# VH-VL binders against UPF0111 protein PH0637: the designs that were tried, part 28

Target 1, 226 residues: UPF0111 protein PH0637, of Pyrococcus horikoshii (o58371)
Amino acid sequence: MIKMQVWKKLFAKSPFKPLIRHAEVVVQTVETLEKALDSWARGDYENMKEYAKKVDDLEDIADKIKSELRDSITSKLLMPVQRTDILEYLHMQDKIADAAEDTAKWLLIKRNLDSIPNDIKDIILKMGKESIKAAKLVYEAIKQLDNVLESGFAEKEIKKEYKIIKQIEEVESKIDGLDSKLMEIVFTSELDWKDGLYILNIARTLSNISDKAKDTAERIRVLMNK
Short names: E, the ipSAE of ESMFold2; O, the ipSAE of OpenDDE; V2, 0.75 times the mean of E and O plus 0.25 times the DockQ between their complexes.

## First folded at step 7 (VH-VL; framework fv_amivantamab_arm2)

Design s6 (from r01 with heavy chain L102T D105T; at its last look DockQ between E and O 0.59; V2 from the best seeds 0.00; counts 0 for: pae E 2.9 > 2)
Fold by OpenDDE, look of step 7:
Structure s6 (fold): chain C 226 residues (1-226), chain A 122 residues (1-122), chain B 107 residues (1-107)
Amino acid sequence: as target 1 above (226 residues)
Amino acid sequence: QVQLVQSGAEVKKPGASVKVSCETSGYTFTRYGISWVRQAPGHGLEWMGWISAYNGRTNYAQKLQGRVTMTTDTSTSTAYMELRSLRSDDTAVYYCARTSYTPGTYVRFDYWGQGTLVTVSS
Amino acid sequence: DIQMTQSPSSVSASVGDRVTITCRASQGISSYLAWFQHKPGKAPKLLIYKASTLESGVPSRFSGSGSGTDFTLTISSLQPEDFATYYCQQYNTFPYTFGQGTRLEIK
C-alpha cells in the first residue's frame, strides 16, 4: 500500500497518475480471472480455486487503493479536473474488478462441469476473453487520457483516446452478441435448471466486466469534455 | 510420431475382469485425455468413457457405471481400462484414443490404438 | 444422451461416384461433430472434426458440413480405398455418442 502522502504527490503531478495505478491492479485482477477461466474450462478445479482466491485478493487491493485515493483527494488539491469526476471514474473503474470477483465466485460453486456442453463452455471462454480485453482497453484509455492532458489536449492525442473508447464499445457489443447466443443455446438445450442458472450467472457477471468498462469509458468522455 | 499401443487379446470367463493397457508415445501425455471405445461383433462404435491424463478426472458411459475403471500412469504414459463382471455381450474390440479435453482447442479423437480383442465365453 | 442418426445405413457406389452421408443429432451440438472411417481389422480413422475441418493427411475429396443438428459427409469422387464404414460422433456433451454407422460398399 502507498502512503497517503505519496498519493497526494502523484495527484499534484497529474490527476490521472493515481488512477492509472489503480487501473493496473484492476487489469491484474481480470488477467488472473482469465487464468481461472482457463482452468475452469479444463476441469481443473483446484487450480481454478487458487486463481479465484488470487482474484479476490487483488480485488481487495484495488478496493484499498480506491479508498486511499478517495481520502487523498481533498478540496484543497489543485487539479485540472473536478474531484467529483475523478471519484466517479475511480468508482466505475473499481467496479470492473468487482465484476471479475463476482465471476470468480460463481466459478467456485460447481466442481464438475461434465454436464455443461462444450459449446456453452466455449462461448463462456470467448466472453471471458472479450471482457478482459475491455478491461485492458480501459487501462490504455486512462493512460492515454494522461497523455491528452500532458499534451495540452492536442487533437492528435484526443483522437487516439476516442479510438480506444470506440474499441471498448465494440468489445462490449461483441459480448452482447455472445450473451444473446448463449442465452438461446441455454434455453433451447436440455440443460438442468441448476446448470442453466450456473452458466447464465457466469455469463452475467462476466458481461458486467465489459459493461463497467464501457461505463468507465463514458466517464473518460466526461473528463475530456470538461 | 504419436503412437498408441494396446495390450494383446484377452479371453475371459463370464464374471471375470479384464484390464487393457494403452501405452502412448510421441506427445506430452498429460496434455491430453484418453477415450475408450469398443465395437462388438456386428455392432457399431460405442464410447465407453474418458479420462484426463492431467488430473485423472473421468467420465464413464452410464451403462458401464460401476463396472469400468479408467486410470493413467503418467510415469509410463500409459492408460488403463478395467472392465469387471464381464458378460458375453462385452465381447468386442476395445480401442483407446487420444482425446483433447478443452473447449476451443479442437477436441478430437485424432490417434487410436490398434485395438484389443476381448472375448468373453464360458 | 444425444442420439446420433446416420442415413443411409448402407450405400452401394462405384469408383468415381459422389457419395453423401448424413448425420442428425437429437439436439443441438453446434459444430462439435466428427466423422470417422473404420475398416475391418483397423483402428478408426478421424476424417473430419468440428463438423467441417479436415484432419491432417486426409484427402481433400472428403468434406464435412453442417451445424446444430444436421451434418453431412461428402466424398466428391469415391476411390477404391474409401469403401468402409463411416461414423459420426458428437463430442459436445457427455457421453460422446456415435451414429450407428454407414456401410459404404462397392456396387
Scores: ipSAE 0.800, ipTM 0.906, lowest interface PAE 0.6, mean pLDDT 93
Fold by ESMFold2, look of step 7:
Structure s6 (fold): chain C 226 residues (1-226), chain A 122 residues (1-122), chain B 107 residues (1-107)
Amino acid sequence: as target 1 above (226 residues)
Amino acid sequence: QVQLVQSGAEVKKPGASVKVSCETSGYTFTRYGISWVRQAPGHGLEWMGWISAYNGRTNYAQKLQGRVTMTTDTSTSTAYMELRSLRSDDTAVYYCARTSYTPGTYVRFDYWGQGTLVTVSS
Amino acid sequence: DIQMTQSPSSVSASVGDRVTITCRASQGISSYLAWFQHKPGKAPKLLIYKASTLESGVPSRFSGSGSGTDFTLTISSLQPEDFATYYCQQYNTFPYTFGQGTRLEIK
C-alpha cells in the first residue's frame, strides 16, 4: 500500500530515520502522560482523564507505526544495518509508549485521592518527571545516532551520544532510589491496602518507562557500532 | 489583595444551628480549597474540615462527622460552614482559610478570614 | 489521626533572645509541616511551610528545620512583635492537625 512506500523511502535515506519518526510519537505519548500526571497530582480528575485518553490514542499510533515499519523491512532492502538490530531497537522503543499507557490506565482507576498522603503523591510525581525525562532523552539519543552516522563517526559526535546514554542511566538509577523510598513508606504507613496496591502499581509502570528507556539506550550502543 | 471576609458574630442556644459565611476575593475561587478552623476560649487551633471549591468534595474532622456541612457558592465566591446540634463547648472563634495548591501536591494555609465568634449559651 | 505535640507549652524570653520551639508528630509526615503565628484578636499567620520554606514577607529571623517526626522553629533574635502563640500543623494526611500551641511571652 501507499504507506509502505513512504517507509521504504525513509529507510533509503538512513536506517535510523524511521526509528526517529516512531520516537517522535513516543515522545508525544510521554509528554501527554506528563500532563496527566500533573493533573493527577493536583487532584484534577477530569483534566487527568482527558490527557489519559490522549495517551491511549498516541500509544495506538505508535503501535501502528511499529507494525508498518516491521512490514516494510525485507531481506531485499539495501540496509547498512542488520534487520534484526533495527527490529530489536523498535521493540524496546515501542515498549516505552506501552508503559506510558499502563501508567495512564492506573491513574484513571481512582477518582478521589484524599486518602493518599501528600508525601506519597509527591514521590509519584517525582518518579513521573524523571521517567518522562528518560524517555525524552531516548529521542535525543536516536537523533544523535543519526548525526554520528552522517558525520562518518566523528569523535565529537560519538562523545555526545555516550553523554546522552549516561544521562538516561543516571535518571533510571534515580528512579530506582525513589521507588525504594516509596515502597518503604507504603509498607510502614497506615495506608489502606487498596491504596497501597494502587500506588505501588503506578510506581511500577513509571519504573517500566525508565527501564525501557535504559534498554533502548543499550540498543543504541549496538546500533552505533554499525 | 487576596481577602476572606467572614460573617458577623452570633449567639445561639444549645441544640440550634449556625451557618458562617466566608466571602472571598482577589483570586480565582474555583482553583482552591477552603479549610475551617476553630479556637475555643483557652484552647488551641482545631481543624474542622475542608472543601474543594473546584468540585465541592469535603473532608471533615472525625469528631464533627454528622454535625458539620461545608458548602460553596461559586456564583458569589463564598464558602459556608454549618454546624448543627450546637453544644456549649462549640463556643469558639471560627476561621476560614484558603488552601493553596502549587506544582506537585503541596498544600498550605496562606490566607485567613478575620474570624467569627459563635457563642453557645444556655 | 496524627497527633502533634509542641514543647514547651510556654517560653519566657527577652527581646534579642534566640528561641527554639519543637514539634513532634505521632507518625512520619515527611516535611509536610507548617508553622503559624497567632496573636489575640488576629487571624493566624503562616510563617513556614514544607518544614523549612519561609512564607513570602516573613522576616528572615524565622527558620524551620526537621523531617519525619521531629521539627523545630527558631527565632534568631526576638523582636517585640514576635510575642505570640506559635502552632505547628501537619498537612501530610487528613485530618490536618495542629499542635497544642506554644505561648511566647515577655520576661
Scores: ipSAE 0.401, ipTM 0.750, lowest interface PAE 2.9, mean pLDDT 88
ESMFold2 (binder alone), look of step 7: mean pLDDT 91; pTM 0.912

Design s7 (from r01 with light chain F94W; at its last look DockQ between E and O 0.68; V2 from the best seeds 0.00; counts 0 for: pae E 3.6 > 2)
Fold by ESMFold2, look of step 7:
Structure s7 (fold): chain C 226 residues (1-226), chain A 122 residues (1-122), chain B 107 residues (1-107)
Amino acid sequence: as target 1 above (226 residues)
Amino acid sequence: QVQLVQSGAEVKKPGASVKVSCETSGYTFTRYGISWVRQAPGHGLEWMGWISAYNGRTNYAQKLQGRVTMTTDTSTSTAYMELRSLRSDDTAVYYCARTSYLPGDYVRFDYWGQGTLVTVSS
Amino acid sequence: DIQMTQSPSSVSASVGDRVTITCRASQGISSYLAWFQHKPGKAPKLLIYKASTLESGVPSRFSGSGSGTDFTLTISSLQPEDFATYYCQQYNTWPYTFGQGTRLEIK
């Protein structure tokens, strides 16, 4: 209940401030995933496992915050913003953390990466860096949406918002290109089929991070229209 | 300054074993791997295998699987390569080489030992 | 295993000449290729890694190019100390394999 009162107070200040607080945990989740991916690439299974467990813990925290925010929302507190628009944004933003946890789960499955070619590891690391960048841009985007509201929807602040949204879309497009390149390499490689499946699933979960970041950016467009 | 210093030349009979040492200095031993590469007379360089100084994980060339053992001693910053059941075609100069496996450092063989001649003669 | 095929196997050249050595991989290795110089009685010396990146302390007359399966090493103006055997090596996929070598000999 004490958290319910905190959330209600934040909603009273701005419909977007509680979403910013959730986004902070989402960023922590993806930053921790970056550390897991770095450890994974260098073959350091024990440090990778430690960071993967922290990703799981942070995803659980993000999910709990999402639940508390859902319970705290009332339509009368959220004028001029519709309750359903806030909930749809929150759902998509939370899915970013969920996708990061999925990546961490897949990293844990294989202890020895010697059978994985370096060009494949390099593509996975690039996808990871871009996916984390996309999630960080979502955090910047929801913060900027609060600035748009505070300014009374000034044109200057709206232009900054669209620039961030475009950067998210560009990062998602880059990750899609990397994913397609990786699929081609795995399909034509002499990888054991289990290694191919392992790599493609990691890539898919990383792509899901950027896909959900893009979906979240689309929800920001909706929220900006009031 | 990075240095890899190998043990001296050895003469062995077929069926024996040899253990070559590679003492390293001038860098953090546990952050890199050590590869072993050999060159038989009249032949090019042949990669034999690799060991991580970080955790002792190894990967051996399939041709040598079952005959080679690579180890490290972190307290002396030394890598070892043991080749068993020696044959006359194992006569070669054996090199150790530092191998980077860190993200962003690109995998490469940047520093090499001076080589150890192993002669297998009946 | 990825086979690395160098051409030519031997080159006779004079000081000041431009020399080009090629290396072909039996399957794609992206840019994960290194070039080594090896002189009799000495350890191999890394010249170029990641296909085109010059190792620290290597003279700029050495250059590398290529990606995928086809790679080249070029020495723009041969010096007396450059007479040696040159090896390419792929390091994309275990086991890391070397080409058979190219001997660069003085005429």
Scores: ipSAE 0.317, ipTM 0.702, lowest interface PAE 3.6, mean pLDDT 87
Fold by OpenDDE, look of step 7:
Structure s7 (fold): chain C 226 residues (1-226), chain A 122 residues (1-122), chain B 107 residues (1-107)
Amino acid sequence: as target 1 above (226 residues)
Amino acid sequence: QVQLVQSGAEVKKPGASVKVSCETSGYTFTRYGISWVRQAPGHGLEWMGWISAYNGRTNYAQKLQGRVTMTTDTSTSTAYMELRSLRSDDTAVYYCARTSYLPGDYVRFDYWGQGTLVTVSS
Amino acid sequence: DIQMTQSPSSVSASVGDRVTITCRASQGISSYLAWFQHKPGKAPKLLIYKASTLESGVPSRFSGSGSGTDFTLTISSLQPEDFATYYCQQYNTWPYTFGQGTRLEIK
């Protein structure tokens, strides 16, 4: 009940303030994943495992926040945006954390990476870096959206928002290119099917981070156009 | 200045073991690994294995599996390579090399020890 | 294991000559290839890593090129101190493997 009151107060100030809080946890989740990937690439399974657990914990926190926010948003709240649009945005934003968790889970599956070529590892790291960048851009986007609202939809602020959205799209495109390259390497390499499956699933879940980021950006567009 | 200094030449009998040391200086030991490479007379360079000075992970050449053990001592920044059940064809100059981890490059041997001659003869 | 094949096994050249050594990998190694110079009684010396990046302190007359399976080391103008044995090495996949070497001799 106390938490609900806190969220209501934030919503009274801005419909985006609570979403920004959730986005902060999502960013923490993906940042932690970055640490996991770094350890992963170094072959440090123990540290990787620890970071992976933290990713899981942070995702749980994000889920909890999401649930609380859903419960706090009522039709009685005089919001400049529709409740359904806010919830859809929140859902997509939360899926970024979910994708990060999925990635972390896959990292845990294989202890020894000696059978994985370095060029493949390198591509995974690049994909991870870009995916995380996308998630962080979403955080910037929602903050900027709040600025757009506070400015009374000033053109200058709107332009800034669209710039961020464009950056998210560019990052997603870059990841798509990396994914294609990775697939080509995996299928032309002498990797066994287990290693191939392992790598491709890591790539898939990483790519999903950027995909959900892009989806989230699209929800922001919807919010700006209404 | 990065330096790798290896122990002196060894003469061993077949069946014996040899342990070569590689003392390092001029860099943070635990941030890198050590690879061992040997060269038999009239032959090329042969990679023997690698050890991480960070977490002790190792990777040995398959042909040497069971006979080679690589270790590190972080307190002295020294790497060791033990080769057991020595044979005549183990006669070679053995090198240690700093194995650097670079983003996007992963591993390279940028600094080498001076080499240790190990002679196996009856 | 990835097999590295160098060509030629030996080459005779004169000071000032352009020398080219090739290295072929049995499978794709992207750009994870290094070139080493080895002189008798000395430790091997890293010349080039990541196929084309010159190691610090190495003369600019050395250059590397290639990606995937085919690589080349070039010495634009051979100097007296360049006579040695050269090795390529892949470090994409364990175990890391060397080529058989190319002996560069004075003509």
Scores: ipSAE 0.838, ipTM 0.927, lowest interface PAE 0.5, mean pLDDT 93
ESMFold2 (binder alone), look of step 7: mean pLDDT 92; pTM 0.925

Design s8 (from r01 with heavy chain R31S, light chain Q27R K50R; at its last look DockQ between E and O 0.66; V2 from the best seeds 0.00; counts 0 for: pae E 2.5 > 2)
Fold by OpenDDE, look of step 7:
Structure s8 (fold): chain C 226 residues (1-226), chain A 122 residues (1-122), chain B 107 residues (1-107)
Amino acid sequence: as target 1 above (226 residues)
Amino acid sequence: QVQLVQSGAEVKKPGASVKVSCETSGYTFTSYGISWVRQAPGHGLEWMGWISAYNGRTNYAQKLQGRVTMTTDTSTSTAYMELRSLRSDDTAVYYCARTSYLPGDYVRFDYWGQGTLVTVSS
Amino acid sequence: DIQMTQSPSSVSASVGDRVTITCRASRGISSYLAWFQHKPGKAPKLLIYRASTLESGVPSRFSGSGSGTDFTLTISSLQPEDFATYYCQQYNTFPYTFGQGTRLEIK
């Protein structure tokens, strides 16, 4: 009840302030995943495992915040945006953290990575960096959206928002390219089916971070056009 | 400056074991690994295996599995390579090499020891 | 295991000559290929890593190229100190493997 009152106060100030708080946790989640991936690449399973656990914990926090926000948004709140649009955005933003969690879970499946070629690992790391970049851009985008609102939809601020959205789209495109390259390498290599499955699922879940980031950006676009 | 200094030449009988040391300096030992490479007379370089000075993880060449053990001592920044059940074809110069793990590069043998001659003869 | 095949096994050249050594991998190794110089009684010396990146301190007359399975080491103008045996090495997949070597001798 107390927590809900806090969220309501924030929503009264801006419909995006609570979303920014959620986005902060989402960014923390993906940043922690980055640490997990670094440990993963070094073959440090123990540290990777610890970071993976932290990713899980942060995702839980994100989920809790999402639930609280959802419960705090009532039809009685006077907001410049529709409730449904806010919830849809929140849902997509939360899926970024979910994707990070999924990636972390897959990292835990295989302890020894000696059978995985370095070129494959390299691509995974690159995908990870770009995916995380996408998530961080979403955080910037929602903050900028708040600026757009506060400025009364000033053209200058709107342009800044569209630049961020474009950057997210570009990052997603880069990841798509990396994913294609990875698939070619995996299927032309002599990886066994287990290793192949392992790598492809890491890539899939990792790529999903940027996909959801792009989806989130699209929701921002929708919000700006209403 | 980075230096790898190996132990002196060894003469062993068939069936014996040899343990070669590689003392390192000039860098953070635990931030890198050590690879061992040997060269038999009239032959080329042969990768023997690798050890992480960070967590002790190893990877050995299959042909040496069961006969080779690589270890590290972080307190002395020294790597060791033990080869057991020696035979004549183990006669070679053995090298240790710092193995760098750089982002995007992963492995790089940038610094090498001076080599240790191990002679196996009856 | 990935087999690395160098060509030629030996080459005779004169100071000032352009020398080219090739290395072929039995499987794709992307750019995870290194070149080493080895002189008798000395430790091997890293020349090139990631197929084309020159190691610090290595003369610019050395260059590497290639990706996938075919790689080349080039010495643009051979110097007296360059006579040695050269090895390629893949470090994409365990076990890391060397080529058989190319002996560069004076003509």
Scores: ipSAE 0.829, ipTM 0.921, lowest interface PAE 0.5, mean pLDDT 93
Fold by ESMFold2, look of step 7:
Structure s8 (fold): chain C 226 residues (1-226), chain A 122 residues (1-122), chain B 107 residues (1-107)
Amino acid sequence: as target 1 above (226 residues)
Amino acid sequence: QVQLVQSGAEVKKPGASVKVSCETSGYTFTSYGISWVRQAPGHGLEWMGWISAYNGRTNYAQKLQGRVTMTTDTSTSTAYMELRSLRSDDTAVYYCARTSYLPGDYVRFDYWGQGTLVTVSS
Amino acid sequence: DIQMTQSPSSVSASVGDRVTITCRASRGISSYLAWFQHKPGKAPKLLIYRASTLESGVPSRFSGSGSGTDFTLTISSLQPEDFATYYCQQYNTFPYTFGQGTRLEIK
């Protein structure tokens, strides 16, 4: 954990530096989830369980950082940004880690995946890869917002920010397409309906990661509109 | 260099058992699975089953359920296939094949053993 | 179980000919299909995986195509070493079934 005095020093450099530190943990959480997904698809329950535990631990760290930041925030430290806007951004960004934990919990439900076809496993892995891309783009977006502030809101830096936000929206749209394709396969295959429910819930939690990433990007628009 | 080396040919009577070994080298044994495939004279290839070298989980062809056991020994990087209650129609060449299933890779049968002839004669 | 049906069961061809072998799955397997070459006294050799991806070290005269249920293996210009039996295999779901084989013989 970072001590409160470190948080205050980071706020003094920029109101967005602490959010960048939180985003680093969120990225680590989703990257660890990818390793859990890889183990899951391979049928390696023991490694998947170990990575799922690490996802839970990283989500706890993200939650603690969120709490420490909430306790440390003052109007003086955040100028020119409102406390409410920082807290709403932080809340949305933290939900990315929450969604990753939800995915990890669903992976643990089924030990034997022999009944799950490889084409379904590969779509789930593609959705996971795109979800990681979305979380990394959120990290890039909050870092770029810091550049926007440092430049005095230069038009060139604002344009770069909108480009990142559009990339997040494109990734979310791609995941929606993968989710639709998966639904078609599940409903047209000989997959047992209990396995179908299991697979569709994993897909839904992965979609939630990108949904939260998109929502976080919209909060960046709020922070940038000054 | 990846290599799978199988045990030698065997002649068996109906009702007996046979255990074929597949010794691997040149890769991390526990990172892959091993499939067993056989070919009876005048017939095509028949998938018999698969075993994970990591955790010993197996999946057998339904027609062989109850007669086949696949195992691994990680200390020697060796896979085994035992077929019990042998019949004359179990006469075949038996192959082991590595399945490539590491995270981010696709399942495929990229390296094969040389084959083991098992003859079942009364 | 997913049944794999190959056609033709046998083909006679000359060196330099273009040969096409088909494989049909009884249910959709997306692109999870492999092609093998098998010569007497030797182990099967992987030629193509994921329907169209050429295995390392396999000559480019071999190509594969298809998805879903219908797949083809093509040899663009037959060489003397290509006379063998060819098998398709689905590996989308257990059991990983093979086609019955296509014997390619010299004319």
Scores: ipSAE 0.442, ipTM 0.774, lowest interface PAE 2.5, mean pLDDT 88
ESMFold2 (binder alone), look of step 7: mean pLDDT 91; pTM 0.926

